VHH binders against FAD synthetase 1, chloroplastic (RIBF1). Designs and how they scored, part 32

Target 1, 279 residues: FAD synthetase 1, chloroplastic (RIBF1), of Arabidopsis thaliana (Mouse-ear cress) (q9fmw8)
Amino acid sequence: AEGLSPVAGGIVALGKFDALHIGHRELAIQAARIGTPYLLSFVGLAEVLGWKPRAPIVAKCDRKRVLSSWASYCGNIAPVEFEIEFASVRHLNPQQFVEKLSRELRVCGVVAGENYRFGYRASGDASELVRLCKDFGISAYIINSVMDKNQVSVNTEEEDSKSKERGQVSSTRVRHALAAGDVRYVTELLGRPHRVISRTRTQDLTSKRGRISLQTSSLLNLPPGNGVYKACSLIVGDKHPISCKVIVDTSNLYIETEEERFHNSDESQEFQLLGIEFG
Key: E = the ipSAE of ESMFold2; O = the ipSAE of OpenDDE; V2 = 0.75 times the mean of E and O plus 0.25 times the DockQ between their complexes.

## First folded at step 22 (VHH; framework vhh_8h63_2)

Design n1 (from c5 with I106V; at its last look DockQ between E and O 0.76; V2 from the best seeds 0.78)
Fold by ESMFold2, look of step 22:
Structure n1 (fold): chain B 279 residues (1-279), chain A 123 residues (1-123)
Amino acid sequence: as target 1 above (279 residues)
Amino acid sequence: ELQLVESGGGLVQAGGSLTVSCAASGFTFDYYAMSWSRQAPGKERELVAAITSGGSTYYADTVKGRFTISRDNAKNTLYLQMNSLKPEDTAMYYCAAKPSYWGFDVSEDFDYWGQGTQVTVSG
């Protein structure tokens, strides 16, 4: 008998799941229609290939919350993320990778987007994935890309543009929208409000005059660009969200709220995770 | 510093052929997916073709069978061979790059862009 893998018998969605945006969610939805859904992620590419590091769009500690929120779309089965170290697959050609999926990981099926590329130097495409999966006894399901649609503007002027597709939803598009401070557009792309996580000393959670000051270096993921964000929520532990205003500048993030005292469920701990939700 | 410099654009008669190229520098070319996009006046930029480090290609439906994307990784150069050109192919053509090597969607937005080279196809 072979040993069990964490994804054995499951349906794995193949992709680069850095933003967990609505396109990524669609892959999970399709996997869940077929069987137990997993997201198969590759980690460590930038380190191995020498690319400049980038702040993650979703904090690592927040990814399970986001995936759990997809359960209602996935037949009440939250998808589970499985990470593969890129160094371990770096030189596998497309056939060797599908062989790994079949024989080592023992998946029953895969879902992938129509423009997915995989294997050594990204030499394999979706049609090759389908053919190879058939050869190795794995079901393969190719799905259409999720398209971003322009929102109809409402105002008093006649110059408004009409609804229009803007192209494929992507992590790059999310990063650009965040940099521009367009948190409403970020919400559309993600299918949820963007949540920034800070690892904050418990002693710093006690606000004075309703203001908490954080250094941007304490943030675990990408904040929106410099600006003032008036419709935000502060999440401290498992407490109900607190309405707040957030001011983002290059060095600091300032949270202004009416509450002068905060209570967290783990006051004995030296550090707490603080969530800041934009729009 | 990352640079993408297009060249080879010009005027060509409908039905003719033209090759545009893009010289890349300031990054490890082999670890990037490359693409050509085009933008006609008053229109949105359209992805025309893309190619991975290992040579897997993508083409927009409007150019399939007429255009060929290729790359020379030893010379850090990207090419687009355009055959059977039509007036609607008239546009500014842009070279682009993204850091993508494994397990990705080749048609997603690109990160780095050149200045473009004009291709004009006349009647």
Scores: ipSAE 0.703, ipTM 0.878, lowest interface PAE 0.8, mean pLDDT 87
Fold by OpenDDE, look of step 22:
Structure n1 (fold): chain B 279 residues (1-279), chain A 123 residues (1-123)
Amino acid sequence: as target 1 above (279 residues)
Amino acid sequence: ELQLVESGGGLVQAGGSLTVSCAASGFTFDYYAMSWSRQAPGKERELVAAITSGGSTYYADTVKGRFTISRDNAKNTLYLQMNSLKPEDTAMYYCAAKPSYWGFDVSEDFDYWGQGTQVTVSG
């Protein structure tokens, strides 16, 4: 019995969901308004296309959490991410892709941004998506681009000079903001504090004098740029977040906390996941 | 190293035409979406036009019908043909690239930028 696609009967949001920013959330919200929301993600692009690997904005292990947090925006339904291997679809023209959505994946509808491009070499646009969906008997919903909040305020006259590059919410913008150490703006773009995940050996969590040192190599996603971050939270397991200061340099993250709680790390686990929220 | 080098900028009279070019090197050009943005003095940088690997194009409303973005993948070159130029088109024009090949928003920010070429339209 050719098992039903996990997204069968659902509404799939189409996009590049690297940052899971508020624009992506909006796609999910729209999907949820219509039906059961899914994010359709393509994986393996960098490997297939020979792009330089980049640290993800969101740690893979943290994506579910982030999506779950969207439930409140999505009618209490957390969108589920469905991953497609890029290699399996890279050759499909726009029509073939929509056919796959309809006939193979059996989705009921799609949601995409107004400037969405898809199919082989991204030759298809949103208009074509709508047309093709119609042809194949599935619904298509196109939404407007999501802009950062600061663009709305530009109508107020106050010339404050620091021309923060304002514009369309994008993963690239998030990356840039992170690199600049602007965690506040990152929070705005993400609609949540940025969380960096570290996989560390429990034995290495030696808090000398309340300071935890993490190697950058232990990080599972992109940290903010070098700097001092005073308003951070350390998340260990299911425990309550601990207020901390984080110092980021090229090689290490230093976490400073007044709480001795970290000394009681469950020595039974070889590895522990640490979360650091910025902002 | 990824490099984008713009050329072709200059002074042109209102109503005139100009073509700017961007030479790309250091990456697989065919796998990247390309764009032109511009920045006028005292203004924010704005996306003017973008083009996917497959040739799907995006234009800002301000340039729609007047500007044409194109690419030659064999030459690793991006073009912007600008017709019916207006003084308001005066700006530094930047070429940009992003590693986007499938399933993306063409109007989102780009990752790599050239140094720009100045276009001045005299009224």
Scores: ipSAE 0.866, ipTM 0.950, lowest interface PAE 0.4, mean pLDDT 91
ESMFold2 (binder alone), look of step 22: mean pLDDT 82; pTM 0.833

Design n2 (from c5 with A96V; at its last look DockQ between E and O 0.50; V2 from the best seeds 0.00; counts 0 for: pae E 6.4 > 2, unsure alone 64.1 < 65, grease 26 > 24.2, SAP .758 > .668)
Fold by ESMFold2, look of step 22:
Formats: sequence, structure tokens, C-alpha cells
Structure n2 (fold): chain B 279 residues (1-279), chain A 123 residues (1-123)
Amino acid sequence: as target 1 above (279 residues)
Amino acid sequence: ELQLVESGGGLVQAGGSLTVSCAASGFTFDYYAMSWSRQAPGKERELVAAITSGGSTYYADTVKGRFTISRDNAKNTLYLQMNSLKPEDTAMYYCVAKPSYWGFDISEDFDYWGQGTQVTVSG
């Protein structure tokens, strides 16, 4: 493979990879069966599309850990994520997009879900992707949607009305499950426990009466809904997880653990990243 | 603030026609695929028709040939023309907006539902 682009010679999974759920993992798995797997992600969507910005499901600083955990599914090659500014490609028609993949990015193949849409005004679909890729000499593989086995727990109001089976795993379904506080179901959809990351000032890590208090504003990604979560883990760096109970409310997140010790020394560290796993 | 307001529902005799519409605001209408879904009492919601921002359409088999979905991007309005109505078309009809942009599996996008408009087909 030549070093003309970061993804040259690779197999890119196409999609919006906000949740990194088991459906996204399946795309990476299939890409890895063909060659070196990459995820092609887009940034800047809310600005271009006029959406209200939303908290991410996976903290940006945690994405590489999640992708690394997929290595065992991907032939011991963790997929690498590459970001493209959506504004720079938004106007391309389907042919121009595939030309970019082939001639500019020099990818060897693509993997996409069966509901994949691309090009200006979503004018291209999965069958057009396959046809255009053939014309440009790159391989295309369309992957069936990963189905949610626990459909009744999410209610029919959460499924995409265009979804053929009304049970597809999706980032929208993850967000609804999080809002409902159904962390076991979130774990099933993600294929991992949901991890919330807090960037916390050292002074805010004061354990008092067996409780660490964090402001919700310190969270880098979407927490579960207000409630009490008894089967959680507190993670600091690469240390062993500490069992804890977490209380989530509108303004604060309280972590209760049997370990009363201060998790950070008083010396020199202004901020610390805490991981809180739910379920 | 994303807002969808349906109107035009009502009572109609079997074999008759009715047009429902949906006024959209608070988002860039051109970036959204639009659809109509319906729910009859005691039944699950079902997709009736969909239209992309570029005008490509989809219809459920139960309504194909009888219903026509259309959109007016200049007015930010979605329409469903329903002809040859049957009593089994009786339902609450919901306007649904989904982002219609590229590079993505469309099922990942947030969808937004209006409050619905009742269509009742008699005898």
C-alpha cells in the first residue's frame, strides 16, 4: 500500500460511528476479514445540518480504547478511525464521493450497512455504492443490519420507521435506553459496559463520608438518566476497577465506594480523568 | 426548536379521498427525509410512506397505488394524498422527520414525530 493517504490500501467502513455499538463493530469485523480495517467518520454534521448539538455517546478521549477492544474480533488488528469534515464533502454527488474514495484516499474496498445513504441529498444508496465502486475499481460489501434481540424493552416508538425489521441496533436506541436508565440493555446494544468520562479537578475529588461528588458539567459524554445505579465501577487510569454505587441527578453525580482513600495525591496534577462504568 | 404540526385529518366515507399535511419549522427542511407513519387503536405503528429531500419515494404495500407522498421544500411542508380510502386506513397519522444526509446508515439518525392527525374512514 502506498503512503498517499492514511487509509490508502485499506478497507474502510462507511457510516456514522457515534455510539460504536455492536452494529458498528460488525462493520469493522467484516472490513477486517477483507483487509486492514478503518472507520471513516464525519465531523461537523450539526453545524451543516442545523441540528442542536448533542452530548456524544462515547467520549472522544475514550474512542481509541473502545476500538482497541475490537482487535480480538478483527484478526488482532484494531480498526483505526479517520475523520473527515462533513462540510468538505456535503455537496458531492454519489459518483464524486466514490471518486474521492478511489483516487484521493486510494482505499482498496468499502464496507457499508444495507441502509447506507450517501451523496448530496442522500441520492445514493447501497446498490449505487456497489455499482460505482465497481466502476472505480474498488470492492464494496454490503452488511446486513445487526438486530436488537431485546426489542420489547425499548418500545416501538424508538425504532426507525424506515427500518425493515423495526429491531435494528442503532445510536438512537442507545440514547433512549440511556435516558431510561436501562444500563443492562445499553450494555447489550454496545457490546460493552457504558463508560462515562469525567474530567475532574483534583480539588473536586474529595472523598467525604464515603462519597465522591462530581458536577454533571464535568462529564465528557452522555450519562444514564437520573437514578441510582448499584453495580458500577470507578476506573482511574489502568488500575483495577473499584466497585461503587452511582447516584445521577440533574446537577451532580455521586460516587459511593467502600474505599475511602483519596484517589489522587495533592501533588501537581490539576485534572484527572475518571471512568465510571454502568453495569 | 424542531416542530412538526399535522393537519387535514377528519372523517371520510370509504372510497373517498383526503389530504393530510405537515408544517415543519426549526430545522433546514432540505436536509431531512420525511415520512408518514400511522397507528390504529390497539395496533403497532407502521410506516406508510417516505420521501427523501431529493424526491425519491417509498410506499408500504398496503397503500401503494392509493397514496401519494409529496413535499414542498419552499413551504417546508409535507403532504400525503390518500385516495380510495378503506376502513382499515383509520388511524392516527404522524409526520416524521429524519436527517437525510450522506455517508451514514440512516437508522443512526434522530427522528422526530409530530402529534398526529386523526383519519377516520367510515363504512
Scores: ipSAE 0.023, ipTM 0.404, lowest interface PAE 6.4, mean pLDDT 81
Fold by OpenDDE, look of step 22:
Structure n2 (fold): chain B 279 residues (1-279), chain A 123 residues (1-123)
Amino acid sequence: as target 1 above (279 residues)
Amino acid sequence: ELQLVESGGGLVQAGGSLTVSCAASGFTFDYYAMSWSRQAPGKERELVAAITSGGSTYYADTVKGRFTISRDNAKNTLYLQMNSLKPEDTAMYYCVAKPSYWGFDISEDFDYWGQGTQVTVSG
């Protein structure tokens, strides 16, 4: 019995959900207004497209948390991420893609941004999505781009969207802001403080004099650029966040806290996940 | 590793012609929209021309009718034929690759940039 797709009957938001920024959230919100919200995420893009491995903006292990935090915006339903291997669908034309959504995945509707492109070579646009969805009996909702307050001009290379893209909230903009160490702006774009996750050996969590050193190699996602960040929070397990100062350099993150509480790390675990929130 | 290498820049007299090229490697070229951007000293970067993976073209008003963007997918090469060059066209010209694939939202701007090739037009 070909089991029902996990997204069957749902509304899927279409996009590249790297940063899970407020624009992505808006897609989820719109989906939730119509039905059960899902994020349809493609995986394996880097391998197909020849991208260099990059640190994700959001740690993989932290994505669920972020999505859960969206529940309050989505009628108390946290959107669920549904992953599709990009390699498996990369060859589909727009019609075939919508057919897959309708017949195979059995979604009831889709939500996409106005600048959404899909199908092989991105040949389909939002208007075509709407048309095709209609043909296949599923709903399509196109939403306007979410703009940031600073309207920083992003060089968009696509013909018709120059003006709309310049201030659009994007993962790229988040990455740039992080690189610049502008954690406030990052917070604005994300709608939440940026959280860096480190996987550290419990043994290495020696707070000498209230200072914890993390190697950048232990980080599971993108830290802010080199600098000093005074208003940070250290999150260890289910414990209350600890106020801390973070110094970021090329090789290490230094966490300074007045609280000696680091010693109560569950010594039973070889590895511990640390979260650092910036801003 | 994705690489974009521009070539063909140089000094040209006003009214002259020049073709710049961009050799792409390390990625699936046909999944990318390609464009040329330029930056003059003291000025902001501006889009000059773009070509989609499907071959649709866009030109800035300042270069329309003078410049032609083209691509050869078999050679993974992007071209910009520049005719009737003006001193105002003097800039560093960058080849830019933007993903064009299923599920792509342009709001997720992930562009690859070459190192650029200098074009200087003497008056």
Scores: ipSAE 0.273, ipTM 0.649, lowest interface PAE 1.5, mean pLDDT 87
ESMFold2 (binder alone), look of step 22: mean pLDDT 80; pTM 0.811

Design n3 (from c5 with K98Q; at its last look DockQ between E and O 0.58; V2 from the best seeds 0.72)
Fold by OpenDDE, look of step 22:
Structure n3 (fold): chain B 279 residues (1-279), chain A 123 residues (1-123)
Amino acid sequence: as target 1 above (279 residues)
Amino acid sequence: ELQLVESGGGLVQAGGSLTVSCAASGFTFDYYAMSWSRQAPGKERELVAAITSGGSTYYADTVKGRFTISRDNAKNTLYLQMNSLKPEDTAMYYCAAQPSYWGFDISEDFDYWGQGTQVTVSG
């Protein structure tokens, strides 16, 4: 009996969920309003298409946490991410893809943005999605693009002159903001503080004089640009976050904390995951 | 290295037409979504039009019906045909590329940008 798809009977949000920003969250929220929410993610695109590898905005190991945090927005149901190998669908035209959703994955509905493109070479648009879903007996919900707070305010007369490129919430915008070291804006776009994850050897976690040094190579996701960040939190395991200052340069992250608690790291583990929240 | 080079900008009278082009190099053009954005003095950059690899298009409301975005994958070239130009269309026009091929929002910001070509429409 070909086991039921994990997303069977669910509502799948369609998008590129790199940053898991507030726009992505909105897709999940809409899905949750209708049924059991899932994020449908395609994996392996860069490898298949030969794109330059990029550091993810969200560490892979941290995605579940972020999604879990969305539960409160989604009727106390955390969206689950369902991953599809891109190689398996790369040749599907829009119709074939929707057919797969309906007949193979047995989804009940889909949620997408108004400017969503999909199928082979992204030839399908949101209108086509709605049409095709109807044809295959699946519900389709199209939502408006999510704008950052500054653009929403521009419709209000207060011309706050801040020259910063504001607009539609996007992963690209998050990346740009990170590169610029604008962690406040990143927080706005993400709806949460950006968390950088480092995998480090426990033995290397030597707090000399309250300073921890991490190599950028140990980072599992994209850090903010070079700079000094004063309002950060260090997260070690299940322990309470520790207030810290972070200095980012090209090769290293330096974490400065007044708390000596770092010494009680479970020496039994060869590797430890550290989280640094910015903002 | 990924390069985008815009051309074709210039001075045109209101009601006139102009075509700008963008030559792409250093990446697999067919795997990227492409776009035109513009920035007028004192204004924010705005997305004008975008096109997927498969030819699906997006247009801003301000240019819908007047502008046409197209691409020639064989030539690695992006085009923007602008008709019925207005003084309000005066801006620096930028070509941009995004590694988006499947399941994405076409109106999202783009990663790679050209240097731009100036379009001036006289009233």
Scores: ipSAE 0.869, ipTM 0.951, lowest interface PAE 0.4, mean pLDDT 91
Fold by ESMFold2, look of step 22:
Structure n3 (fold): chain B 279 residues (1-279), chain A 123 residues (1-123)
Amino acid sequence: as target 1 above (279 residues)
Amino acid sequence: ELQLVESGGGLVQAGGSLTVSCAASGFTFDYYAMSWSRQAPGKERELVAAITSGGSTYYADTVKGRFTISRDNAKNTLYLQMNSLKPEDTAMYYCAAQPSYWGFDISEDFDYWGQGTQVTVSG
């Protein structure tokens, strides 16, 4: 008998889920209101298209934790990521892609943002998605962009018509806020503190007077810009977070804490994953 | 290495028109979404318009009907035609490129930026 796809009967949220920000979370929330929620992601684009790799906003190994944190927003159903190899779809026009969703993957519905683009050379838009989904018998739900309403402007001039709204929550805003070192704003955009993951040698965890030095090359995702961050947490395994100060420069990330017990971490392993939360 | 060079900015009277251009090099232009963003003094940078490799467009509400984005893939050039300009359109205008080809929000996540061209609209 023919096997069903892992997403058969489900509601897939469509998008580029690089930051897993509150706009992405809204797509998952709406999918969960309709049925079993999935995030449909495409992998392998950089290799196929020849793009240079870059640091992700969310470390790959940390994505499950972030999605699990959405369960309370999604009726206690954490969304699951489903990955499609880009090479297998790169030449499909919008109709062929929706046909794949309906007939091959057997999804029952899709959720997409109003600015979603898909299909060969991104030729399809949200209105085309709705039309095609109706043609192929699957539901389509277009979700309004999540707007950033609470950011205080750099200046406080009287421009009420412009100063109250800063635009759409986006991965672009997250990256800019990280580069500027504005970790409070990053927390607002993500709906969670930004967590940087480092893969570090166990021997390098030995501090000199409560200071750990990590190279930025050991980080698995994008750190905030150069600066000093005083309200941070260090996460080692399943232990309680350790309060720390973090100093970021171009080549290094320095973690300062008064926790002397940290010197005696698990030395039987060659490498450990460290989490550093900013904010 | 990727290079984006804006040109065509200047001073224009309110109600006037202006076209800015962006010359791109060092990457496969057809594999990138392109955009114009702007930043006025003391304000955050905002997306003005974007266009996919296949020609699908996005416009911010504040410029709809007045601005037209276009691209010439054979010349690796991005354009923004600005009509009915207002003083609030005064800003540095930045060309940006996004390695986004499929399955994305055209209003998000631009990776590469030019140095900008100044547009000043006087009342």
Scores: ipSAE 0.662, ipTM 0.867, lowest interface PAE 0.8, mean pLDDT 86
ESMFold2 (binder alone), look of step 22: mean pLDDT 82; pTM 0.831

Design n4 (from c5 with S35G Y58W; at its last look DockQ between E and O 0.67; V2 from the best seeds 0.79)
Fold by OpenDDE, look of step 22:
Structure n4 (fold): chain B 279 residues (1-279), chain A 123 residues (1-123)
Amino acid sequence: as target 1 above (279 residues)
Amino acid sequence: ELQLVESGGGLVQAGGSLTVSCAASGFTFDYYAMGWSRQAPGKERELVAAITSGGSTWYADTVKGRFTISRDNAKNTLYLQMNSLKPEDTAMYYCAAKPSYWGFDISEDFDYWGQGTQVTVSG
């Protein structure tokens, strides 16, 4: 009996969920309003298409946490991410893809942005999605693009002159903001503080004089640009976050904390995951 | 290295037409979504048109019906035909690219831009 797809009977949000920003959250929220929410993610695109590898905005190991945090927005149901290998679908035209959603994955509905493109060479648009879903007997819900707060305020006279490029919430915008070291704006776009995850050897976590040094190579996702960040939190395991200052340079992250608590790291684990929240 | 080189800008009278082009190199053109952004003096950069690899297009409301974006994958070239030009269309026009091929929002920001070509529309 070909086991039921994990997303069978669910509502799948369609998008590129790199940053899991507030726009992505909105897709999940809409899905949750209709049924059981899923994020449908395509993986392996860069490898298949030969794109330059990029550090993810959200660490893979941290995605579940972020999605869990969305539960409160989604009727107390955390969206689940369902991953599809891009190689397996790259040849599908829009119709074939929707057919797959309906007949193979047995989804009940889809949620997408108004400017969503899909199928072979992204030839399908949101209108076609709606049409095709109707043809195949599944529901389609199209939502408006999510704009950052500053663009919404442009209709109000208080245009604070800050020349910062504001607009539609996107992963690209998050990346740019990170590169610029604008962690406040990143927080706005993400709807949460950006968390950088480091995998480090426990033995290397020597707090000499309250300073921890992490190599950038140990980071599992994209840090903010070079700079000094004063309002950060260090997260070690299930322990309470520790207030810290973070200095980012090209090769290292330096974490400065007044708390000596790092010494009680579970020496039994060879590797430890550290989280650093910015903002 | 990814390169985008715009051409075709110039001075045109209101109501006139102009076509700008972008020559792309240093990446697999067919795997990228392409777009045109513009920036007027004192204004923010705005996306005006975008096109997927498969030829699906998007236009800003301000240019819809007047501008046409197209691409020639064989020539690695992006085009923007601008008709019924208005003084408000005066801006630096930038060719834009992003690695988006499947399941994405076409109107989201781009990753790469050219140096731009100036379009000036006289009233």
Scores: ipSAE 0.883, ipTM 0.959, lowest interface PAE 0.4, mean pLDDT 91
Fold by ESMFold2, look of step 22:
Structure n4 (fold): chain B 279 residues (1-279), chain A 123 residues (1-123)
Amino acid sequence: as target 1 above (279 residues)
Amino acid sequence: ELQLVESGGGLVQAGGSLTVSCAASGFTFDYYAMGWSRQAPGKERELVAAITSGGSTWYADTVKGRFTISRDNAKNTLYLQMNSLKPEDTAMYYCAAKPSYWGFDISEDFDYWGQGTQVTVSG
């Protein structure tokens, strides 16, 4: 027991868990059927590789809440996220990475999607993952991609219809749906309403004629596209959610509520986290 | 400013072969997964092939065994060799890119596309 990694003896789901969408949830569900579920995430890729930064789909501070909500799907055991710095694994080939999982992290098993690629320059595939896991005494479980019901091929011919009856759930699809303002579709892809987190100065929370104005620069994750969203909820701390309308434009979010008393918060904290739930 | 420029499309007889290529610029080619999508008139765009920086490939079932994707990282160029072409392969072919290097699903939607090159298969 002593000196073991936080994931020792567990079943790790492998993937890019930026959206925590229903496809990611399925990986966690399968891990939980086998043992103690973990999500193994890699951090720092954009900084190391020089990619253009993008707003995250799920705010870092909100990830634990989302994972906790999966407990009912996972036998009442919420999966725990374990983060690996990409720089520490950047040059490991597929065999060296699986060796790290076995000998350093001491995991008992892995779950991955059928089209998963890993290792140095993404040279390893799911078939190699299974073979390597057997070589190192780790169980490996490969699952099919999760499809959404809103991506249906218009081709009715047998040859084309067999391969693409509907689209695969993906973080890119979530980003496109958010940009289009299609929050109903986002809810379907995520399996939950999208929640935007703002780190807001306490003095800026004061309602002016029933409206709170936030700068988009205060947001910790990706908002939906410009538009008016009528069925939203405002979450302030541990308080009961407040029904609201949200207007999103390029520079600002405007939150409109009835005469709720949340805007008279007298907390002495300089900043507060504000949750805005779309749908 | 990411740029993808396709070339090599044209008219080909059924059963024939054709190679299309894509010149990439404005990003570090080695750090991106690359792919080819196609769109026939009246149909949705579909990914037909993809390749990681390290050379691991993926193919849609409709083209497996007939199409070969490859990349030349020194020239920042992506290729698609298409053999045994069928009239059903007639489409606009788009070069695609996504910033993906480690720990990802190669077949998921791509983020960037070029303007495409037309491939028409007769007969």
Scores: ipSAE 0.769, ipTM 0.909, lowest interface PAE 0.6, mean pLDDT 87
ESMFold2 (binder alone), look of step 22: mean pLDDT 83; pTM 0.840

